# Designs tried in a protein design chat: VH-VL binders against Thioredoxin-like protein AAED1, chloroplastic. Part 36

Target 1, 196 residues: Thioredoxin-like protein AAED1, chloroplastic, of Arabidopsis thaliana (Mouse-ear cress) (q9zuu2)
Amino acid sequence: AITGASSGAGIGKGTADSLDTVKVLDLRGNEIPISDLWKDRKAVVAFARHFGCVLCRKRAAYLAEKKDVMDASGVALVLIGPGSIDQANTFVEQTKFKGEVYADPNHASYEALEFVSGVSVTFTPKAAMKILESYMEGYRQDWKLSFMKDTVERGGWQQGGILVAGPGKDNISYIRKDKEAGDDPPVEEILKACCA
Short names: E, the ipSAE of ESMFold2; O, the ipSAE of OpenDDE; V2, 0.75 times the mean of E and O plus 0.25 times the DockQ between their complexes.

## First folded at step 25 (VH-VL; framework fv_ifinatamab)

Design ya2 (from y6 with heavy chain W102F F103W; at its last fold request DockQ between E and O 0.03; V2 from the best seeds 0.00; counts 0 for: pae E 9.2 > 2, placed apart)
Fold by OpenDDE, fold request of step 26:
Structure ya2 (fold): chain C 196 residues (1-196), chain A 123 residues (1-123), chain B 106 residues (1-106)
Amino acid sequence: as target 1 above (196 residues)
Amino acid sequence: QVQLVQSGAEVKKPGSSVKVSCKASGYTFTRYYMHWVRQAPGQGLEWMGYINPYSGDTKYNEKFKGRVTITADESTSTAYMELSSLRSEDTAVYYCARDITFWGELTYYMDVWGQGTLVTVSS
Amino acid sequence: EIVLTQSPATLSLSPGERATLSCRASQSVKYMHWYQQKPGQAPRPLIYDASNRATGIPARFSGSGSGTDFTLTISSLEPEDFAVYYCQQYRSYPLTFGQGTKVEIK
């Protein structure tokens, strides 16, 4: 099923209520309400397509490059991916991502936020070019992770997005839903949302 | 500045219990595991257990056979270690140590330590 | 439990000399850490994940190794480096430390 994409500031009450029931897993397997991630702090939350996705890794990298700015502003950098705790750990090990990483094996947050899913939005000419560019820049797809059960069961077509939230569980000030794979906003847009 | 400050030295009789406190400051208490490690005089380090102050979940070294209880008080950012049925062999410096893992980070070492609490068990 | 064996038990060296400390695990360890402890003080982190220096640790300290064999190296000993060094594994519970290597002044 293909769902629509949206971008803008804030979310509706319905979405907020849905998020309030969502749990994610930290790298040790602790279940954490997703809203607790920004309950008492502001956070930039990147939602990955999956932990093996080369474009997701590139996104993680360019966000991490601005972590010092985020830290200076008291803003947490968080990455959430669909998949198992092991996949999340593998992601961190491979990428050395400097931020918090959580797993959402049930895609509960993705559903709550109504992120796009579909083959047509994953494979586009633009996405193909972005993938190529990512490889040229030294990023790599983890094919093993890409073919894991969780990813396969979802068809690998899940899209992500970026959220800026907190402090406060219901304080979502920025949301950008990816329209297609590689649909990354300029990092300056994120910094403006989180840290201006 | 991240700091762990422990309670003062204790002298206990065999069979009694001791409760050592560790007050954390300079960071969000609930987002880091707190470990307890002890060191007998002239000996090495021995891991006792940890607590996740967020969930209250604990893990213990089974060597202590249920004698150790680790708790945490979020309101005061204080972790506690209680050791019961004390023996002379329990004479040691007890340390609290913060795990650097911040929820979703892959770093499992103890980056900040308390100053230690000497517990002496003697008749 | 995973047993960590450090060698030598004691290393007597002079300032400026190179120190090499070994830690052997009874089984493969993914995350090995090193701590330094000076007399009358709490341990402090030195090396994490086999080869990464903890915050504030001088470049003369380095770690290497994988699997079951790990090494801590001090390229040129400073007077403040004379201490006890412990390796620690975080692979499985219970968490365990090596018995320690004492680096003492010759």
Scores: ipSAE 0.392, ipTM 0.773, lowest interface PAE 1.8, mean pLDDT 90
Fold by ESMFold2, fold request of step 26:
Structure ya2 (fold): chain C 196 residues (1-196), chain A 123 residues (1-123), chain B 106 residues (1-106)
Amino acid sequence: as target 1 above (196 residues)
Amino acid sequence: QVQLVQSGAEVKKPGSSVKVSCKASGYTFTRYYMHWVRQAPGQGLEWMGYINPYSGDTKYNEKFKGRVTITADESTSTAYMELSSLRSEDTAVYYCARDITFWGELTYYMDVWGQGTLVTVSS
Amino acid sequence: EIVLTQSPATLSLSPGERATLSCRASQSVKYMHWYQQKPGQAPRPLIYDASNRATGIPARFSGSGSGTDFTLTISSLEPEDFAVYYCQQYRSYPLTFGQGTKVEIK
């Protein structure tokens, strides 16, 4: 499903409560309450399927193309991935992503947000087409990260989403849960939610 | 054609070891996890473990606690399962089975199976 | 470990009849795979993630269920469908299979 709201009155108060105890790791390994990422500023938070995923790398690049617009609006760009800090650091090195990157090795945020998972939503004709399109555009899967035990044992078939939240721990104005691998919104939809 | 061909039947004494081979053909060996599953006579299926042929990483069923070793040789596209300290209850048909594996993601869905290798442990 | 209990143990039916096979998990699993095994053969894939037919599996096979209770249905039995059927969970390690349901000629 697609959900969103303009700045002002928030939605997702029940969603904010589900995140109450969730922590993520910064690139140095410090535990950060996830709501601190938007407590004092608005943030666009992308939740990757995993750090080696070609589809997630393409999404990260598309969001980063709009970082100047986000910065002009005082909006942070954040990416969270369901892996270790080593995997997160490898992602940053390989992609040169200009936003903030955090790791969620326990998948706590994914569970709290009820993101979709499973073979049937990962192994689809649409996902295959999106992967082919991404390769034609020059994006590549990182096979080493994709085959790491942390990636596969904790749900390599995990889907992600996009959250726009803040300022304020309870202020969630937009949430989109991917229905299947490669289920990208137009970036303009995100900009409307964060920066209009 | 995608195919898994296992080594032939073996007869072993208790306390010895056995190493079963599984040669893959018709696909990129390192892109798919390989499982090992056994079936005792008249019994159901029992998962033993898997290997990632790319990295060599393994996961084992704790039931076999240190008796099972799974390896892979990329140059020959062959996976191996070695079971040591054999007991009479280890008499079974041993299968290798390819995980369908979607873009490096383990699915636990075994789409192609070897023909099976009968290991008989008699005393 | 998660125990899968299949019922009935044996299902004796005639060709053309509808077969309903149950698999109950000892705790909640998100998804279930199903395999078919004929005598003297390796298992073959049948249904993945509870309800999706594997490649080349005819439409008479269907699966359903969630949580702890899963069902495999064969809408009209053909002679080649008389076999043993196994469910398999992948929620937690070790991977486990049910003990099997034998579908045989009545």
Scores: ipSAE 0.011, ipTM 0.569, lowest interface PAE 9.2, mean pLDDT 84
ESMFold2, look of step 25: ipSAE 0.000; ipTM 0.434
ESMFold2 (binder alone), look of step 25: mean pLDDT 92; pTM 0.947
OpenDDE, look of step 25: ipSAE 0.388; ipTM 0.779
ESMFold2, fold request of step 26: ipSAE 0.000, 0.005; ipTM 0.451, 0.553
ESMFold2 (binder alone), fold request of step 26: mean pLDDT 92, 92, 92; pTM 0.943, 0.943, 0.943
OpenDDE, fold request of step 26: ipSAE 0.034, 0.272; ipTM 0.614, 0.729

Design ya3 (from y6 with heavy chain T107L; at its last look DockQ between E and O 0.03; V2 from the best seeds 0.00; counts 0 for: pae E 17.7 > 2, placed apart)
Fold by OpenDDE, look of step 25:
Structure ya3 (fold): chain C 196 residues (1-196), chain A 123 residues (1-123), chain B 106 residues (1-106)
Amino acid sequence: as target 1 above (196 residues)
Amino acid sequence: QVQLVQSGAEVKKPGSSVKVSCKASGYTFTRYYMHWVRQAPGQGLEWMGYINPYSGDTKYNEKFKGRVTITADESTSTAYMELSSLRSEDTAVYYCARDITWFGELLYYMDVWGQGTLVTVSS
Amino acid sequence: EIVLTQSPATLSLSPGERATLSCRASQSVKYMHWYQQKPGQAPRPLIYDASNRATGIPARFSGSGSGTDFTLTISSLEPEDFAVYYCQQYRSYPLTFGQGTKVEIK
């Protein structure tokens, strides 16, 4: 049984400590401590399964729709994906995502946060339906990104999640780990966590 | 109906090359990786490599490095496996097998198999 | 390479009996899959990711395990279940198969 975690009010100290050692890459290739992303500001951080994932793109889109609310509250919108800088750049180019985008090619953040991975949490009828819905809504998967060797070989059917953190490296106030692909929380839940 | 249809049996001399084809139908060819696996008579299964038909990227078992070439033709939805410098030990049934793909990720699980192609290498 | 050792090599049972097949990996694996092969046929998918039945596979087939130890169970053997079963792993390249377990009629 793959353990998925529902929304919780924070993470344990151990997880926070693990995150403190994690580096991600900005679009220019600079190495950034992930905790720096919310050190001096509050941030909504969306972790994508990969940069080509249609469900991830939908998530990015509905979060971006609330960016004005986030901005008004001084909250940064951040997306992290397991992939290369090039993949991240392609994602931005394709989606025109207005938030900050970072690449985690080593899945270090995903491991630190203990996001769920596995076939049973990705290959589900529910996920399939959500994919279809996403397509009907106009979202598309980028198959080139999806089939890139690094993405494919990293494997693990990695799931993502949503984190609200900061200001302060250890101030993680909200974490929702996806139980399966497309397991998006209501956007209102995110707004309540970040901006209420 | 998803199916893989392979080319017919081959008899080859040592030192020669063989090229086996695998025609895919019933699905989008470029959205699934294609594996090649062989089985010597009375023996187990041996993975040879795979191809991403979309990008042309390949991965090979190092055991066959330099002798095996896997290719794909999108226009005909056909994957190919060429094995050169054939030896008697290469006598086997060769299978193409589709890797199940969900959202473009490899599971390294072969959900659909061709019927197999017997390649006999003999003097 | 990761070596998969299946046991027993041969399992002789009667229809209606329970079959338990083992697959042990030399290293911990992330994915373990099972295939069934009948004489003169290509392998067919049976179980993927340790415990998920492939499409069309009867409920009498089940898989379990994690890390290095995996098990395929047939709760009650049917005549059509007498075949060779292979486990297959992915953790690292190359992909490898077990040597197979032959389930034969007693």
Scores: ipSAE 0.083, ipTM 0.698, lowest interface PAE 3.2, mean pLDDT 91
Fold by ESMFold2, look of step 25:
Structure ya3 (fold): chain C 196 residues (1-196), chain A 123 residues (1-123), chain B 106 residues (1-106)
Amino acid sequence: as target 1 above (196 residues)
Amino acid sequence: QVQLVQSGAEVKKPGSSVKVSCKASGYTFTRYYMHWVRQAPGQGLEWMGYINPYSGDTKYNEKFKGRVTITADESTSTAYMELSSLRSEDTAVYYCARDITWFGELLYYMDVWGQGTLVTVSS
Amino acid sequence: EIVLTQSPATLSLSPGERATLSCRASQSVKYMHWYQQKPGQAPRPLIYDASNRATGIPARFSGSGSGTDFTLTISSLEPEDFAVYYCQQYRSYPLTFGQGTKVEIK
């Protein structure tokens, strides 16, 4: 097991150790050790619920809005989603996300980080309000991606989080584990962790 | 594909009741509220009420209180609207319609409609 | 009960013209939605929460307004746009609809 959830930063050597064997896929299908994403540079890593999620698409957009600040600080913006490479490529095509995108079809990173899962944390009053707000801002759920067998079996109820790490595979300076769908931290909290 | 399919047209006598069905398919029935709306011939739309198909909780337009009963059968993904003590002015097309906002707070926005059921009340 | 007054009652226009439909509420509302209805058909969702197009609704449809005054605009009428348009509110129960604006061929 790895460290528990908390607001703000959750730094742990145990967290870094839990990720030692975790690999993710780039959009071409190459396996990449997850720690390589921040070994030689600092990265803000957003873990989506799944690639069809309206709430995750909004989070991706608001992080991308701060890409210039991250670039000025030498910080990469990365999104990891639970699902196939095809689902990840569809996400990129539909959203035009400006950061790097990786797939984790086996949910290995989610399990190692102990992100929350369950129907009771997915369908909450707060999540319903966030979905409404996202639709009013023009974001939309991709229902085909949302109900693909791989999504449903592996993480339709999966929650995500945000990690700030690097340079160095053991250098995790911030982790925020979503308690429920739509549990966004203030973006300034992320910027303080990555970009000071 | 998301569909709401309603029962066929009915002709009723004043004082009787009618029960209109609305079978949902293509989505998880219990995750969306279901509204009932009627439209008299040549007239506008009138909201009758809704049901939460998961809990059975209902809300009715006070105009119809005591005459309207809205129910749902989760096992068949079917909502029902029963209108009793029918009057000639109840002649209308009756629609079921799905509400997009379900958990926590409703948007009161009907994104999918059934084809409508004509109920004619004749003396 | 909140009364919605749509104007004009009938709008006679030719294809290619701009249509402007008004919906005025008797009190400020939380949500205002628009529906399109053609003869013999169920209403079709058009605009939700004043200005957001429903799925599959073309860009020529736009909505605006807040409080008590709301507008539906069709920038260039197509033959398929000749229909009745209803606004629908929520502030409190019951949900109510406007009486409709019929957009018809001149």
Scores: ipSAE 0.000, ipTM 0.428, lowest interface PAE 17.7, mean pLDDT 83
ESMFold2 (binder alone), look of step 25: mean pLDDT 93; pTM 0.949

Design ya4 (from y6 with heavy chain D57E, light chain K30R; at its last look DockQ between E and O 0.54; V2 from the best seeds 0.00; counts 0 for: pae E 9.4 > 2)
Fold by OpenDDE, look of step 25:
Structure ya4 (fold): chain C 196 residues (1-196), chain A 123 residues (1-123), chain B 106 residues (1-106)
Amino acid sequence: as target 1 above (196 residues)
Amino acid sequence: QVQLVQSGAEVKKPGSSVKVSCKASGYTFTRYYMHWVRQAPGQGLEWMGYINPYSGETKYNEKFKGRVTITADESTSTAYMELSSLRSEDTAVYYCARDITWFGELTYYMDVWGQGTLVTVSS
Amino acid sequence: EIVLTQSPATLSLSPGERATLSCRASQSVRYMHWYQQKPGQAPRPLIYDASNRATGIPARFSGSGSGTDFTLTISSLEPEDFAVYYCQQYRSYPLTFGQGTKVEIK
């Protein structure tokens, strides 16, 4: 069963409370409460399916293109992936992503946010087309990362989403849960949520 | 057509080793994980381990205490499972099975199975 | 390890009847799959990710459930459906199967 598809709304108190117990890892392996990422600042948080995902990399790229707008608004750009620290570092090395990157090897944040997970939401004609388009645009899948143990253990069909939160741990103003792979919202929607 | 073809039945003595092969065809061998699962006569299914033919990474069921070795040969698109220090309890049909992959994403279910290889361990 | 308990152990039914098989996990599972095995054959995928039919699987097969409780349903048994069915989890290692439910002809 696939659950958790939603867009353009805040999250309930229960979800926020669940997030308070979630820890992610920075690139150096430090454990960080996820809510601290937007405690004292507003943040756009992109949750990747995994660090090798071509569609995730495309998302990272189009968000990064708007980083100047985010910076001007005092908004942090953050990417979280369900992998190891090594995978996160590899992602940064490969993509040169200029935002903050954190690893969630236990998928704790994904569970807390109830992101969709399942084969059927990734294996769609639409997703396939988007993958092809991404390749045509020059983005590449990292096959090694896609096949890593951590991805296998927790499920390679985990979907992600986009969160806008802060300042304040409970101030979650926007959440969009991906319905399928490549289900990106218009960047203008994100900018409206974070920076308008 | 996607197929997994396993080697023939084996009869082994206790204490010996057996190496079962699984030849893949009809797909890119390195893009799919290969699992090994066994089934004792009249019993259920037991996962033994897998190999990532792309990276060579393996994962084993600790129950076998290092007796199992899974390998892959990309040049021949063949996976192997070797079980050492054979016991009578190792008598079973051994299956290879791949995980399905779509555009490099793993689906984490075994979509194609070999026909099985009976290994009989007897004195 | 995650223990999967299937029930009943044996289900005796006639063609045309509805079959309901249960699989209970010792802890919450995200990815539950079902396999069918006929005598003398290798298992084949039936349901993946709790509720999706594998390729070539008839519509009379359906899966449902989440967390720790999963169900496989055969709406109307055909003669070729009499087999052993296994659930399998892919949440954590070691991967584990249920002990199987045998659907036999009454």
Scores: ipSAE 0.016, ipTM 0.569, lowest interface PAE 8.7, mean pLDDT 88
Fold by ESMFold2, look of step 25:
Structure ya4 (fold): chain C 196 residues (1-196), chain A 123 residues (1-123), chain B 106 residues (1-106)
Amino acid sequence: as target 1 above (196 residues)
Amino acid sequence: QVQLVQSGAEVKKPGSSVKVSCKASGYTFTRYYMHWVRQAPGQGLEWMGYINPYSGETKYNEKFKGRVTITADESTSTAYMELSSLRSEDTAVYYCARDITWFGELTYYMDVWGQGTLVTVSS
Amino acid sequence: EIVLTQSPATLSLSPGERATLSCRASQSVRYMHWYQQKPGQAPRPLIYDASNRATGIPARFSGSGSGTDFTLTISSLEPEDFAVYYCQQYRSYPLTFGQGTKVEIK
């Protein structure tokens, strides 16, 4: 398993192969092969814990603050969340997120990327502190959306990560797997990977 | 300071119904899922279902679906479990148990349990 | 439905001895919770996610395992540790518990 940030063509090969059959849903419900999201352009892809999470909403906002830099470099900003299309649409309506949003109700991308899961990495003092910091910055948990749980064979609490990939379906140049809830990299690390 | 206090023991006849209450205190009731678990005398634990007290959404063990109804009253911070069409095999201690829910996400880890309610089904 | 089989059913030991309790799942699960229950009491949380002690649980309790085989270990039994122990899976519905292992004084 990959911990922390990783870069280089050799590291991305196994990850790209794991994604070959993975599909996500756009906001209209169409199935999209996940690699199509970076086949023809480089993309920064954020994987949320879930669409109602205050920590996910803060991460989405700080990445969106850099969308102009990404646009200037020809880089798309994408967010994928576990859950339904309805949950994804609610997220977009509530946050006005400037990037693309996709749903993965079966967690197929999360399983393929082997993102961390478990109660012990979700309920931590550090995560609690980061939630308080997010509230001080004006972000709020959507308790109704957060109480809607994604279904099917979930064995624990799902964490997310950040992927930089493309152009080209096999071209994964950066992957960061969150070690616990709220494990945000500095945005400059992402910009170096996508847009340097 | 977190407590779950259940209603008292009950004796019921076969074919009737029972409704057990579980009053929560010391925490924000609507932010934690509530499970119901029963234990027949001398036996192990059997999960019956849960409720999201915020939304009213429920999930039931299919063994009991059709006979069990779990509800919550936000204004009184009280969860309820009603079991209908009682049979002698339903004699058990019934527990409510708080899920250690993290910001709206269900963990399935039951950190605080009520004291239990003995329901005896006899003719 | 995932069946959890605990062994042994009863473990008769003296204070100071090491107790090893097994929980086997009928299919692979990711993690396991453990609870302790004394007579006339509700269960109390002990171990979550296979290996993490709940708040207030002393270091002599430890958990391990993955896949289908999980173990609860009490390194040196204290008088207050004689109880019934249950494992619980949360991979799929319905949530299920093992049948319990009773740890009793020899």
Scores: ipSAE 0.006, ipTM 0.576, lowest interface PAE 9.4, mean pLDDT 83
ESMFold2 (binder alone), look of step 25: mean pLDDT 92; pTM 0.947

Design ya5 (from y6 with heavy chain I100T T101L; at its last look DockQ between E and O 0.04; V2 from the best seeds 0.00; counts 0 for: pae E 17.6 > 2, placed apart)
Fold by OpenDDE, look of step 25:
Structure ya5 (fold): chain C 196 residues (1-196), chain A 123 residues (1-123), chain B 106 residues (1-106)
Amino acid sequence: as target 1 above (196 residues)
Amino acid sequence: QVQLVQSGAEVKKPGSSVKVSCKASGYTFTRYYMHWVRQAPGQGLEWMGYINPYSGDTKYNEKFKGRVTITADESTSTAYMELSSLRSEDTAVYYCARDTLWFGELTYYMDVWGQGTLVTVSS
Amino acid sequence: EIVLTQSPATLSLSPGERATLSCRASQSVKYMHWYQQKPGQAPRPLIYDASNRATGIPARFSGSGSGTDFTLTISSLEPEDFAVYYCQQYRSYPLTFGQGTKVEIK
């Protein structure tokens, strides 16, 4: 059973089937079936809005802070972004994210998982406040990445989410779809889903 | 031509260790899992474990946990299976078999097999 | 572990006859594969994902099934088809094989 707060929708059979056809790219540009990321291990998978997103970077950071707990539980930390492999590499270089990073330039996983997209869900008063807080905390948006073709074509309005899955390609135990930018669940909720 | 070539037959004493090699050619070594499967004389197939040659990650059949070690050398495109504390019951033909890694083509089966290596454990 | 039970253990047929092999899983399996093994040789892939023929496999071989019940069919046996056939699941670890069905010449 899929558990999670604020998602409102679970993953149906159709979604699961769609995910079986989705490939992402590793940092070397190799194609990887996305479901293989949790085929033989449990994984926390964070889907970023884009690789330059300040709120995504903050999310990556607070997840990374719990990587030791995940490691102890045999759980992989994975981040997927909708940009190119170059953007993914830049993200890693800039953030020094210690988890696995993959690119989904075709947004195939985002479509399969039916993540929300739109201007109205990106620019909310609440999101604005969270952006300010993130800057106050020292996080920065990469505007160069934000203005790259892939991001621009999507308008930067793509939202992400968090998935806990595996072991087993069809074993999705937790999904939370972001309703708006900065819609982060408490980290304890994720840890309960992955590591309890 | 894609092929896996394994090391020659081994005769070992109980309590000793054996290390079997599997050299891959004709494809990108790091794009496929490498499984090890054994078959006792006149018996079925038994999965032992696999390695991701790219990351070095391994998964083992718990039956062999503590006795089996699977490694890979990217520079030589060679996978290894070492089995320690050998017993007479370990007498079998040992196969390496590739499977689709996270990288590359979408396949979820063992599409290429080595010729097998007979390991005989006898006092 | 997922236990795969193949039946029959031995199938004695003549060339030209239809062969039907069964594989039953102890629990639902998404990815079932079939391998052929001839005496003194390594196994080779035959069917993957229940119904797809591996590269170079003749059309007389077909696979079907879902859930816990899977079938391998050889529409018309050729002399080279007499071998042992194994099913294998890739649903969960440890990966497991059926005990095999021997197709022998009558």
Scores: ipSAE 0.005, ipTM 0.533, lowest interface PAE 12.2, mean pLDDT 88
Fold by ESMFold2, look of step 25:
Structure ya5 (fold): chain C 196 residues (1-196), chain A 123 residues (1-123), chain B 106 residues (1-106)
Amino acid sequence: as target 1 above (196 residues)
Amino acid sequence: QVQLVQSGAEVKKPGSSVKVSCKASGYTFTRYYMHWVRQAPGQGLEWMGYINPYSGDTKYNEKFKGRVTITADESTSTAYMELSSLRSEDTAVYYCARDTLWFGELTYYMDVWGQGTLVTVSS
Amino acid sequence: EIVLTQSPATLSLSPGERATLSCRASQSVKYMHWYQQKPGQAPRPLIYDASNRATGIPARFSGSGSGTDFTLTISSLEPEDFAVYYCQQYRSYPLTFGQGTKVEIK
């Protein structure tokens, strides 16, 4: 068996192939092929750990604060979270996120992208400090969403990442897989990938 | 061009601590994780941990938990590794190494290494 | 943690000969990397993700393998290639290295 998941060489085609059968749900429950999210436009796609996560809510707000730069470059802002459509709609209501939101209740995109999971990368002293810092900045954990069955069954150990792709289903120009909870890239890195 | 320059060799007594510096140049310091790897005389390489210089997040090899502290100073583009409660078995060359991530290219290897810092622990 | 076992421990060859180095992992790994280390120097990256040459690495170096079994090949040894070679996994933490294969002049 082959061990590699991704590399600098082949990122656009190899990663795109792993996603070619993956579907996500819009807020009305319609199945959308994930590659359709960037088929006709470039998109910055954030993959949240779960919809109740305070660190993920801060990342979403941070990216949304740069939406004017993305809009000026014709780039869509998209958030995908594991969980149900109800959880996704609650997220939108609570955060007022200005980008598009999709649900991946089966974690299919996370599995295809081989995002990291594990207790030792989730529970770190820095994650705790970032959670407190996020609270000081006015962000809040939704404990009900955090303890829903599908979130609890994984223990909240799922990590996410950021993908920049499009236009074109096979055109993936940037992927960053979070190595641990709260592993935020520099904003300039994302802006260079999407909007340079 | 891109380089990592480490502090000089040190001789320490058991029970003391050591702090090794690693100054980066030729690149944006906060875009790359910094790892620390040691090599005891005549032995192989042993990973100690890393820091994300942008966030300050660290990860340590559990063999060293409680004794190792990795920090970074963005203003000087310098990473530090401090190892406390030194033992004779901590005699080694300590390397810093950059873990690369490029816009549009995702890589997971240590592409640039410091020259190494010999730390000798003897009574 | 993932243990990497390299073989042979020492490979005695002459310039111009083909060198084949093996690295076996105790568990399947996603990423396997290879480094070269000369006496008194820091390690130098050679191969990343099993088969991709790092920047500035000549074509005589190639890597292959997947799962638990990986190979570094030097098609025709040059005098500068006599060194110790390490494999390194990046599947999960802690990161681990193999114990090294020394390539020396016969």
Scores: ipSAE 0.000, ipTM 0.440, lowest interface PAE 17.6, mean pLDDT 80
ESMFold2 (binder alone), look of step 25: mean pLDDT 91; pTM 0.933

